# Designs tried in a protein design chat: VH-VL binders against q9c7g6. Part 1

Scores and structures below are computed, not measured.

Target 1, 215 residues: q9c7g6
Amino acid sequence: CASTESLTSLTQNNAAEIELKYLVSQHGWDVRRLNRDDEDEIRRVSLVQAEAFHIPLALFDDFFFMFFQAEVLSALLYKLKNSPPDRYACLVAEQTSETETLSSSSVVGVVDVTAQTESSVLRYFPGVEEYLYVSGLAVSKSQRRKKMASTLLKACDVLCYLWGFKLLALRAYEDDAAARNLYSNAGYSVVETDPLWTSTWIGRKRRVLMSKRFS
Below, numbering starts at 1 at the first letter of every chain, in headers, positions and changes, except where a header shows other numbers; antibody chains aren't numbered by Kabat.
F, E and O stand for the ipSAE by ESMFold2-Fast, ESMFold2 and OpenDDE, each averaged over both directions (binder to target, target to binder). V2 = 0.75 x the mean of E and O + 0.25 x the DockQ between their complexes.
[cut] marks letters that were taken out.

## First folded at step 2 (VH-VL)

Design r01 (framework fv_rilvegostomig_arm2)
Fold by ESMFold2-Fast, scan of step 2:
Structure r01 (fold): chain C 215 residues (1-215), chain A 122 residues (1-122), chain B 110 residues (1-110)
Amino acid sequence: as target 1 above (215 residues)
Amino acid sequence: QVQLVESGGGVVQPGRSLRLSCAASGFTFSSYGMHWVRQAPGKGLEWVAVISYDGSNKYYADSVKGRFTISRDNSKNTLYLQMNSLRAEDTAVYYCARDEYYDFWSGYFDYWGQGTTVTVSS
Amino acid sequence: QSVLTQPPSASGTPGQRVTISCSGSSSNIGSNTVNWYQQLPGTAPKLLIYSNNQRPSGVPDRFSGSQSGTSASLAISGLQSEDEADYFCAAWDDSLSGPVLGGGTQLTVL
């Protein structure tokens, strides 16, 4: 579960408390953790991710999109309920405002960060026992990107530091040059993987493992 | 509510063919990879085949290569298994199963159908 | 034969802790995560544990998984009569390019 500290220990850090509301503020974007008590924000996040990852169907697409969004929502709620707050976070991006107010209606980007110990990843990183996995990176179709995705990735770097992890990992489609360029520009490198190509194709397009390491 | 419903099983003579179907509902079928897994009477589970979300990639267990063909129709939310040159050892309950979507690499069956029985007479 | 090796049976009494083992090789459990499936009498299999030790929604915390080297274990604490079922381990196998499963363990609650 979440790490607990004595109340006296926690209050010694109250001078910087308000400044920790946003993980990153850069390029006109503010990134913070999802407000898990805000049902409208949770619903907004599921919509942003569903719209980004939905594959349209020729018939009944509106109906099937509703089911897909419900599945995204269910997965998010499961992660929020069953993950310690220092081992899972859903990060949201909103446009920088004059007031430091939190609003579900202003959320336009999302990324998930999850602590993992998969042997299929760790076998390439001797001495590492766990890593943070970056997934579900999505930006609203109605908004200009304006480096929002890179700001979300920078917030993942901040969490990696704050939670004491030394490795960030993610997977990207091998043929998705835009995504791979985005991740490379954010400091991720393709992992030199033994060529077990068939193991990367189960149920999905071929993907490559990418990582970013901190000392 | 995720549901997978298999059909098409029956009793057939060795060397004949059967086509199994799996009707999916309660989720976006076109976003998931799908598997066929079988279970012989009183035995364990044996993986049979997998098909990618868009149908472009297919893999088979060595025991069925060249005889079985997996396919899907995303417009109908239906998975298929065409079984040719059936043998006594193909006698089993056949399950369709969904591959988990939200992990980039999951490799596990998060939902299963109730199965359809295929009996190849001795 | 099944590629992963499980004991064919296991038994316990209500409240007891029971462990079911699963043995594989470097190409499966040694390189990939282990999943566990529960099959209640007369029903289809159901996902019980994924990624070595994670539980799907609705699975009680008395079920836990672990993995070490080329072996894995499923532990059931506070055994209950409704846990009487067949349990199967599974993992992706790099050499076979597909999932492999164990032969199953029939758990009897005495």
Scores: ipSAE 0.005, ipTM 0.442, lowest interface PAE 13.5, mean pLDDT 79

Design r03 (framework fv_rilvegostomig_arm2)
Fold by ESMFold2-Fast, scan of step 2:
Structure r03 (fold): chain C 215 residues (1-215), chain A 123 residues (1-123), chain B 110 residues (1-110)
Amino acid sequence: as target 1 above (215 residues)
Amino acid sequence: QVQLVESGGGVVQPGRSLRLSCAASGFTFSSYGMHWVRQAPGKGLEWVAVISYDGSNKYYADSVKGRFTISRDNSKNTLYLQMNSLRAEDTAVYYCARGPDYYDSSGYEFDYWGQGTTVTVSS
Amino acid sequence: QSVLTQPPSASGTPGQRVTISCSGSSSNIGSNTVNWYQQLPGTAPKLLIYSNNQRPSGVPDRFSGSQSGTSASLAISGLQSEDEADYFCAAWDDSLSGPVLGGGTQLTVL
């Protein structure tokens, strides 16, 4: 089950995406859509997100990390195959290269953007039928640099405009001052604190709903 | 509204088999990993098994490995636990629990539990 | 028998402070963090405390955890009737390479 792929398998080449690959280039960071034809990049993305969002447990911590990483990878593959190209995107950040590399890059930051219609968000925006949800914002622990996350968020703005959406929404922990300051600086405003406490094996911290609107 | 409803528990003799079901509603079942967690009378929680969102990955506690099989049917929004070669020590309330939402920047959470179904292995 | 030892019962009156102990060994509580779970009568368990002393969102400040040596304690201040429940401790055990559980403490509010 570890040998999953034939070496003779050929993935589709999306040359058109290469020509319009960069959504934002700022502060030494280039942000583009994930290359869905690059399995190593897909695995790299899942690792970056799993490492950033792993919450240690006293019980089964190593097992849950393995499971979480596998689930992140599987969910990403499912979304890439089953989502319309204008309703889901995984955005990746890479350092601006001195020379152009067409087929390889070192991904160090990630964010997901998904079209959603959840009533838990839409109830705060009368007249809005759908929005883009920003999630999975993560930067590699080995290469944490200032402005990478803000550049990823700016790429979400560009995508919102290109896809014709008027609303971006995200959630952040109420006690995560660094994340909340990042989102506020990117133009997001607090809408509502999620008051729902749920039964979990992992402690659920109160989350704040934040939004950015274009009109 | 998210709901998880377990069924299939009962009283059985040692060596027999039982199949537990968990009917899910109110969320996109095919997007979440699912867990079985049990609680023996007077004891704490014991994790039993997990299955990935698409059914490709499965993991088991050592106490049940080789006897229990976790599976799911995404077309029916249903999670299963096939329990073979039951022992008195398998007597517990079995809970179905939803795995993390991996598209939430808040990390991962096991945020919804079913009410549980009781399995008693007795001669 | 449970590997972690808890008193089978505890009791208090409204407004009182109650503590529930959990005793283990160097291979579990002595080297790993402790989780606490609350189970109200007839309901599924809920995570009450994780990583020795951290509270999930929505859990009141009245609940606190501590660890010292091979023992842990759950403290409930300002006891309320709604706190009547079973409380369970759990920790990883290095020698067994798996989690170990307490037998649970039934808390009665008099």
Scores: ipSAE 0.000, ipTM 0.317, lowest interface PAE 13.2, mean pLDDT 76

Design r05 (framework fv_rilvegostomig_arm2)
Fold by ESMFold2-Fast, scan of step 2:
Structure r05 (fold): chain C 215 residues (1-215), chain A 118 residues (1-118), chain B 110 residues (1-110)
Amino acid sequence: as target 1 above (215 residues)
Amino acid sequence: QVQLVESGGGVVQPGRSLRLSCAASGFTFSSYGMHWVRQAPGKGLEWVAVISYDGSNKYYADSVKGRFTISRDNSKNTLYLQMNSLRAEDTAVYYCAKEGYSYGLDYWGQGTTVTVSS
Amino acid sequence: QSVLTQPPSASGTPGQRVTISCSGSSSNIGSNTVNWYQQLPGTAPKLLIYSNNQRPSGVPDRFSGSQSGTSASLAISGLQSEDEADYFCAAWDDSLSGPVLGGGTQLTVL
């Protein structure tokens, strides 16, 4: 009830509320940060990403999928443990619906946002010291037509603003018209880069650097 | 301006060896994958081999695996193709080509002729 | 023998629209983008289309590409005499770990 004690309690409660609050709510989708204390949620996120990015192998695919999913889970746990809370976030999209799911909410979309300082990116942005890198955008197969991906990208914009960053960057395969169109519609522009940026090595598809700047 | 100049072609007997060279200029050679593509007289194009920008990865057409070796010297801006155990079916014009976006070959040399005959 | 299948020849008259088909499989055109090359008589090939439908600078907009399933097509609108050439399709093949090419289509402008 004392003024000093009341101010302290309010700031602590506000910080906790902000961490758990939704970053964006649009088109029936709520996007928030992954709850790092919820082991079931971490497992679900790793499964969504593994299913989206696994390249199936003809022989022993069940074994290789299990191995790949374990690697995705390990990478997620490593990032959650070793990254400051304002330098890495795993964002999840959910639809809270009593009529469509057995639970009041379920995670069906994911995207990762990581602070980076790689010179291969920064050389194209004079005056920028660091940027947020967007990766691992994955949407459950059953929900692909729900405008979920665009809402996840809007949540990345909000996070960029909240953390005080001026640049969002991502990579898209040059021949992935659907992904490139999605990113362009979200405000990303192809960076005019030296062909070196798209050349990793033979046997790999080339990628394009795309960025979104804030003043 | 980009230039690729092939050399080392000639007439050779079956079972012998030849080494082709491709001198590159007008771009940062060490930053791009490089390809060899051949064309038999009056026939279509046949891809032969590729080497990554740093030389760490190489791939070959099944018809030349174990006989041909692709290599590069980035300090000299030069691509090579070592051709061993040559056969009559290796007779072709050999083109050096620079890799562009989506593995499209954006610049080609004029070619060097290899004739395998007895 | 070529991995990708093209008609061996095609023909048209000036001003006409001509299409050249290219058929492959799930390991090449079905999984990777298609490139097209033009070879004028007595010259080295030139990149005409990359990434299914993109044109390098200097290639006229009358040339266009498309891809659907395991097939691709090159369309030439407003055909001109200088378009008389051999045309080749190409794509990366995941199972062979390398590019594969079609046998080529000889286009004659009548």
Scores: ipSAE 0.000, ipTM 0.432, lowest interface PAE 14.6, mean pLDDT 79

Design r06 (framework fv_rilvegostomig_arm2)
Fold by ESMFold2-Fast, scan of step 2:
Structure r06 (fold): chain C 215 residues (1-215), chain A 119 residues (1-119), chain B 110 residues (1-110)
Amino acid sequence: as target 1 above (215 residues)
Amino acid sequence: QVQLVESGGGVVQPGRSLRLSCAASGFTFSSYGMHWVRQAPGKGLEWVAVISYDGSNKYYADSVKGRFTISRDNSKNTLYLQMNSLRAEDTAVYYCARDSGWYDAFDIWGQGTTVTVSS
Amino acid sequence: QSVLTQPPSASGTPGQRVTISCSGSSSNIGSNTVNWYQQLPGTAPKLLIYSNNQRPSGVPDRFSGSQSGTSASLAISGLQSEDEADYFCAAWDDSLSGPVLGGGTQLTVL
């Protein structure tokens, strides 16, 4: 019942058209690729991600936030310019509307998907040469953010299929049980947990590597 | 430090109006949904209203629909609750609370402001 | 009445394990996660447990939560005098399109 396109009717020659349409529509949320021609949408995305991942500082926090947002924006622009369209995507979530008019202000969730070949991941998957890495999952404040986040993750599944990849991977902090539960419910399984000594010796939070496989 | 401070409470007669304010500091106010929750003397907590981060979406408890209006001014980091047609049953401590987002919880609360509706 | 049902009171002695129940329906606890709030006398409520069983930073591991079907429970192990407070459960309700809360349980440490 969600307004979504049937993938079986689409060909590789229509990939650009597919990428402009909604990848997933569920629970009142529509997920599509970022419109790289819309500067306001690019700035909106960088704000959503900066606010989600910013760690407030006691002094000069407004100054450091502005600097952090500028860095997030610069990284996004760099990836958009220097990545092939089937190797990197920024996905955005917006509320379903009757007019179906695209609006930068309607973007309330973001996730990045990047093709990677890191040995730290591939060592757990014999026969796999490349995977899609899910990162930067961020949602602005909304009553339905948990369903929005799951819809963004479902859109990552669709991209995995469309781009011909067989493995999705991500990392989450071990103590972030809400994120880990979200990913587990989306079909991800724990592959590895950072060694205990990492937290003790270099003073950083432990992370878990999670993955989702497709045949 | 993250802080919410309510103001605007007082003693009013039935049928009159009050406007509550909640001043936020220590976090990016414009990124968070905000709630009003009330507690009648010696009673439990009752959710009143919510407003989205950008002010575009608002929801109300059935007991206050049509009488109360939630609003925000992101440029002033302030949340408001306009209370019209006040009734004796609206007597309560009113708390401002921040929406956690990820798990639909009230993760930061203000100290509360008291509203007494009496003749 | 409150949408979620809690016992109005509970009691225990120091060192004991006490459990506070919260009962709902399929549209709230049966479909969504449960949060718990602690309110010490004369203070504002504080988030104690989120997503059924997770603790925010600063909450002692003596506090734990669980959920099964349309019910949830808060457990307090090694009860201390400072745990004397009101405890409230809460969940999103799909049919009401808003959060619902329990009536609260007043915990007395004897």
Scores: ipSAE 0.000, ipTM 0.425, lowest interface PAE 16.8, mean pLDDT 79

Design r07 (framework fv_rilvegostomig_arm2)
Fold by ESMFold2-Fast, scan of step 2:
Structure r07 (fold): chain C 215 residues (1-215), chain A 120 residues (1-120), chain B 110 residues (1-110)
Amino acid sequence: as target 1 above (215 residues)
Amino acid sequence: QVQLVESGGGVVQPGRSLRLSCAASGFTFSSYGMHWVRQAPGKGLEWVAVISYDGSNKYYADSVKGRFTISRDNSKNTLYLQMNSLRAEDTAVYYCAKDYGDYEGYFDLWGQGTTVTVSS
Amino acid sequence: QSVLTQPPSASGTPGQRVTISCSGSSSNIGSNTVNWYQQLPGTAPKLLIYSNNQRPSGVPDRFSGSQSGTSASLAISGLQSEDEADYFCAAWDDSLSGPVLGGGTQLTVL
């Protein structure tokens, strides 16, 4: 006779699919991949990153901000169009909600994860051929809530595992103690700082290369 | 095998010149900054000079500025130290050392050293 | 004369914990990370600790480093006869624009 196990397996498959949509759900935050079919969400992401990384200018700051946001948006669209789905991901954080439908305005945190093979990083990791590079970590200025950035970084760990990578790497400014503390608490360790001569070149800040390894 | 091998040391009179070489193998030499570090008999370590991965930047300890010249040939995986106007206080074992990066200032690989004695 | 100050000697017996201090200033240890080198008798130095407290592959976890203010310390737990060596601390010095090293500490395992 017909087995009720068929209905159970279908229910299990649907539950697994829903579970895989959210990489991490912790501390009141849900992290998932950016919906590349949602133009409003793409624009929201570019705004969050532009606001976080824009350096204000004394004159014509509004004009330069608009230009900077356009550059961020252009770069995001290029990566979404031209990157394999297991080599690049834009991750978004939204507050845990009872509703199933999320608006583009619900995205309040962002981070990019990109597969890279740059010699400037690989020279510190003999035997490693490629790594995942974490960049563009941004939390909207209206949502400076606890644990959101940590949850985004945990989602990067999950992607590292799912994609079979053994190394996560990122760069932070040497003088950004808050960022360095955040990354250290997430399990990253200092590997390298920018060369001394970088700090003598027309106001360039020294950066720290940090990494997290999985065995 | 990852290694650095120094050569060119010897006994030389004050005011004369000597050139040290360091042959690198087992790593991508052209990706890393390289240093010379010396150790006088029975004394501690003293940093001498550094050269960037591409040879475009060089820095020297005040005690050797104007007298020593560091250089590299990435096609031969070789580091050099040209020592001019040698003084008795330059007497030391000279170590070739690989920077952890380009110029992080700590040395994850050292050669066995070559002895320079400045004596009249 | 060394820029960083270390005790000239230290000693211990097998199984004990030994610490070696390193004192500097705001332009070196106060602003930059500290690294440590081990030099066994008759051999070249070897990197033992980097970035204040990190160990390279192959260095036993008996070796640990710490840094506070303008000072740093190397700790060796479960001391073994093979640990008898000279130990040097080092840091980048912003004022001198180069690495500076301590005078070294000769560790004797009794």
Scores: ipSAE 0.000, ipTM 0.421, lowest interface PAE 13.5, mean pLDDT 80

Design r10 (framework fv_rilvegostomig_arm2; at its last look DockQ between E and O 0.02; V2 from the best seeds 0.00; counts 0 for: pae O 7.9 > 2, placed apart)
Fold by ESMFold2-Fast, scan of step 2:
Structure r10 (fold): chain C 215 residues (1-215), chain A 117 residues (1-117), chain B 110 residues (1-110)
Amino acid sequence: as target 1 above (215 residues)
Amino acid sequence: QVQLVESGGGVVQPGRSLRLSCAASGFTFSDYGMHWVRQAPGKGLEWVAVIWYDGSNKYYADSVKGRFTISRDNSKNTLYLQMNSLRAEDTAVYYCARGGDYEFDYWGQGTTVTVSS
Amino acid sequence: QSVLTQPPSASGTPGQRVTISCSGSSSNIGSNYVNWYQQLPGTAPKLLIYDNNQRPSGVPDRFSGSQSGTSASLAISGLQSEDEADYFCAAWDDSLSGYVLGGGTQLTVL
């Protein structure tokens, strides 16, 4: 049926819902979960990630970029459809507005958080059964990235707490000092792996496992 | 958009040579180790060779050591397999594969090499 | 000869659960993670399972993996006609300093 509430009462209820929507609001950035019912927002998220991780080609770059973005979009849609709401989240960052509005959408940063049980990670954390894996951190190249990326990582901390997880983990290339400094400043520490372990990274450029633990 | 496209296969007589190529796109080629894996008609998969992300290390299956050479050109996003002294038992579909951490996460379509007299 | 041992064939009917075994040794499955690859007729292999029991994005939850000691298994629940394919297990081998694969299992549906 239609609502019989007054316009003022409805407006107050909407304001309270907006307040509970944001996981973190810091340094001019608001971070919240992706609105899975907003097809335009889903496409914007896929574009932000595709732009951040795309490798430009000398020939036919527009054509290949379209396919890359389609793959990013397909993966996102699959995760949204097939993951429990407390096992996967796509987090989006938008600039804090002077006045809040439900119609405003200005997604400029993204990060994925996925519950995982990979033995290659859990072997370093006796007593831990599962962890949240942070990946796909991307920010629009036109924005100041320093504080936005940190705010997205802070939102991952909030989800870790809300979902009852005790461990956040991610991987960064060993020689990527900028990424490693970002994660270290956010409270992540390099996991000391067995230097004589015979496990192989099969010729790939080395990555370090980094983790952040909560009691 | 990760794509691996192989070429260079064909029919060749025993003792001759072929060079296979694998054109990579949609990822930072220079960050990944690359593999060649083959499959003889009606048989299973056999790992052939690997090359490290920067070309610094190369390893080969015992069956091809001394005859095959793996190489890469990171400026062209291309992987190569130089096959010398070909034998009938080298007849197979040759796949280019990207090395993840412990798995082959993307494969090419394969190129067929037939060694016959 | 293949280093990892799989049955050469397996069969099931639609809706059934089928399991494919993979046997190795301490130098491969006993010490390193198992991967599974699916090869549809006339196509290149595709990664199906990694790190013993993890699924890449796009792989249905009907597929699951497990590992115990020097053996591994791939389970397919709710079997469908499109699952008809060859399945290969693989692992790094410390003694050989290379990847080893099973001989493959041809799965027939119906």
Scores: ipSAE 0.379, ipTM 0.712, lowest interface PAE 2.4, mean pLDDT 83
Fold by ESMFold2, look of step 3:
Structure r10 (fold): chain C 215 residues (1-215), chain A 117 residues (1-117), chain B 110 residues (1-110)
Amino acid sequence: as target 1 above (215 residues)
Amino acid sequence: QVQLVESGGGVVQPGRSLRLSCAASGFTFSDYGMHWVRQAPGKGLEWVAVIWYDGSNKYYADSVKGRFTISRDNSKNTLYLQMNSLRAEDTAVYYCARGGDYEFDYWGQGTTVTVSS
Amino acid sequence: QSVLTQPPSASGTPGQRVTISCSGSSSNIGSNYVNWYQQLPGTAPKLLIYDNNQRPSGVPDRFSGSQSGTSASLAISGLQSEDEADYFCAAWDDSLSGYVLGGGTQLTVL
């Protein structure tokens, strides 16, 4: 079933329709799509993504972070420019507030949702031709940030319904119990069954494929 | 965008040493195994060495075992190859490659090592 | 002598189908998945086929792979002039504790 705000998000576009901003509002978090016409928001979102996944270097870290942020921004711009609006979304989370300012500076978390057809996933799902891939979600030990991530994942469910997909997929580190518990509580199940000696894992920190199906 | 940039190649005499570096960006370096692969002039590809994501395991081709040492510094996102006791047959373009989901899924541009007197 | 054996050359005319073989042993192809790499003239290699027969995004569907026993095969249908390149098979070898590659096949499009 849909969240409290999901029915209003299903309203079809009409010329006089009120702008539907939030896909999900729960637990003190509001989730919406990135505004692709707001250049300042795009840059701020790239900073949020870069900060969430940057591994600090011991020396000259500020210079290396700048290059990493530039690459994150370039990738985001490419996806926004070259993806159909029902095959890619950058979802952003903001804290629920009584203030009227809904700017890119209020964005705290992000997740990417991308339509994919990779055979590394589809080989486990006969009859499925495409799926939505969830990526770029930072899982924190903070209880407040765990509720943010949970709300972002519910927004992915809403997009899956709205775009007509039946399958959500993501990858999590095998040894990250906190992340796997978060995804399991959101309805994801482990899929990958390949043995440890296959060439797909040699030398790599192991991840598992997790999925959520909709009937 | 995944990028791998090799450096440290050059011309050296037989018996000398050389250290190659590979700077990585655009991905979480500490999640991936890393490889060195070389290509002698006009020849095919030869795998040289691999190091696990955390540096725990290292494996070498028999042709370089005991002379080359692979290492990594995850705090600097850098892969290294220390090449000792160099021989003429070590002359090649040396590539670093990511041991990704599909092994060698990204390659650097290569750095040239020439061993001659 | 490469641990994995490939024919040193192959050729075909535009539109034809070409097959490149790769022969190994139970310690490599027989136990581990095979990847294929394409190396265009003057460039670094790129991944063409992974896990025996899987095609990464952006690789045309006229490229296909197969594996049986200790052998693997790359097939190129509808041959085009831009397919002129060197092709390498690769697999992990359990007994050598290392990655092994074929000597490469130089494909010429006549």
Scores: ipSAE 0.014, ipTM 0.507, lowest interface PAE 7.3, mean pLDDT 82
Fold by OpenDDE, look of step 3:
Structure r10 (fold): chain C 215 residues (1-215), chain A 117 residues (1-117), chain B 110 residues (1-110)
Amino acid sequence: as target 1 above (215 residues)
Amino acid sequence: QVQLVESGGGVVQPGRSLRLSCAASGFTFSDYGMHWVRQAPGKGLEWVAVIWYDGSNKYYADSVKGRFTISRDNSKNTLYLQMNSLRAEDTAVYYCARGGDYEFDYWGQGTTVTVSS
Amino acid sequence: QSVLTQPPSASGTPGQRVTISCSGSSSNIGSNYVNWYQQLPGTAPKLLIYDNNQRPSGVPDRFSGSQSGTSASLAISGLQSEDEADYFCAAWDDSLSGYVLGGGTQLTVL
């Protein structure tokens, strides 16, 4: 049980002030909302996500990657522009200055949180009208991904609390042991798995719906 | 306090089966992944298997894959290791360990398994 | 033979600083946190360091861990006779989908 103690100290200050404050600080990582006014940061975020989710179908094609990155960036910008601030957040993890890690590379982790009302998810949770969907969890290749990811997930919990949601949901690939372990340790439980036929459909990997409910 | 107590060890012939148990207490058993780790006499530690907190996922070391089965009964706060087709190289002290996020934060005292002709 | 590589033995005199190295790859130490375990003679292992450099309650501050790239190190300052034990590094391996350990280092206090 992640100690609820860290959740109580965040007073609902103005939405703008919340964006610049750290939601979580643990394990040598600080997590905050993405600065919407920082283009460089947005680009960095898009790169981290692109690197994490790029599936090399062939030998690493730099050109193809660049296009993929551009698409990721475009999607991110769209969400930032068109989503209300209390309905969408991109969270960024950065290294705490006191972190004794001998890593020479910049540390960046990313996760998206989006308010959703999909009936396919809500059907499992009677009385819940909406939930926060966690997606796009990514950590720089040069960094230790799992604990940073845990910290990012903790930040999602904090955001869930701050926004008044009671349910977090996400999808993980069934064959991704690391991700499933991560989410399980973060308090997520399996709700549903994609039908078997989906795994063969267009080469799509089977996913598992996982959720974390707050009382 | 957290306690893990292994049992079921013994002397068996090659090809036989043995089932180990680990009784857990002092914590909410269903909240934690559990591991088996073994240590051959005079040798180092070898990770054997892990099971998710809810039993939804299991992973094994290649050395035991297809022969060993990890399971748990959360209603009984008990972890199991079914060992089939035992080999001499399976001779070891078997420890159950509670999984933190990525560490074994508590260990049992171990139970000894000896596979000999 | 072990996925992670440790020196088989280390030694020091009381009061000295001793370091134990642990070498791995990008799929384990390079991607995951390193944990260290201490095993006193005739006892079960116990967690000594987790997440590269974190100490559980009860572990003295003279024990410290570090990680860089695909390598990790355990440092013991102010070596004491009670530190004579086997030390194991461990990490999750993404490619194997399992936990991997070093071969262990036997530390002798002279």
Scores: ipSAE 0.021, ipTM 0.548, lowest interface PAE 7.9, mean pLDDT 85
ESMFold2 (binder alone), look of step 3: mean pLDDT 93; pTM 0.925

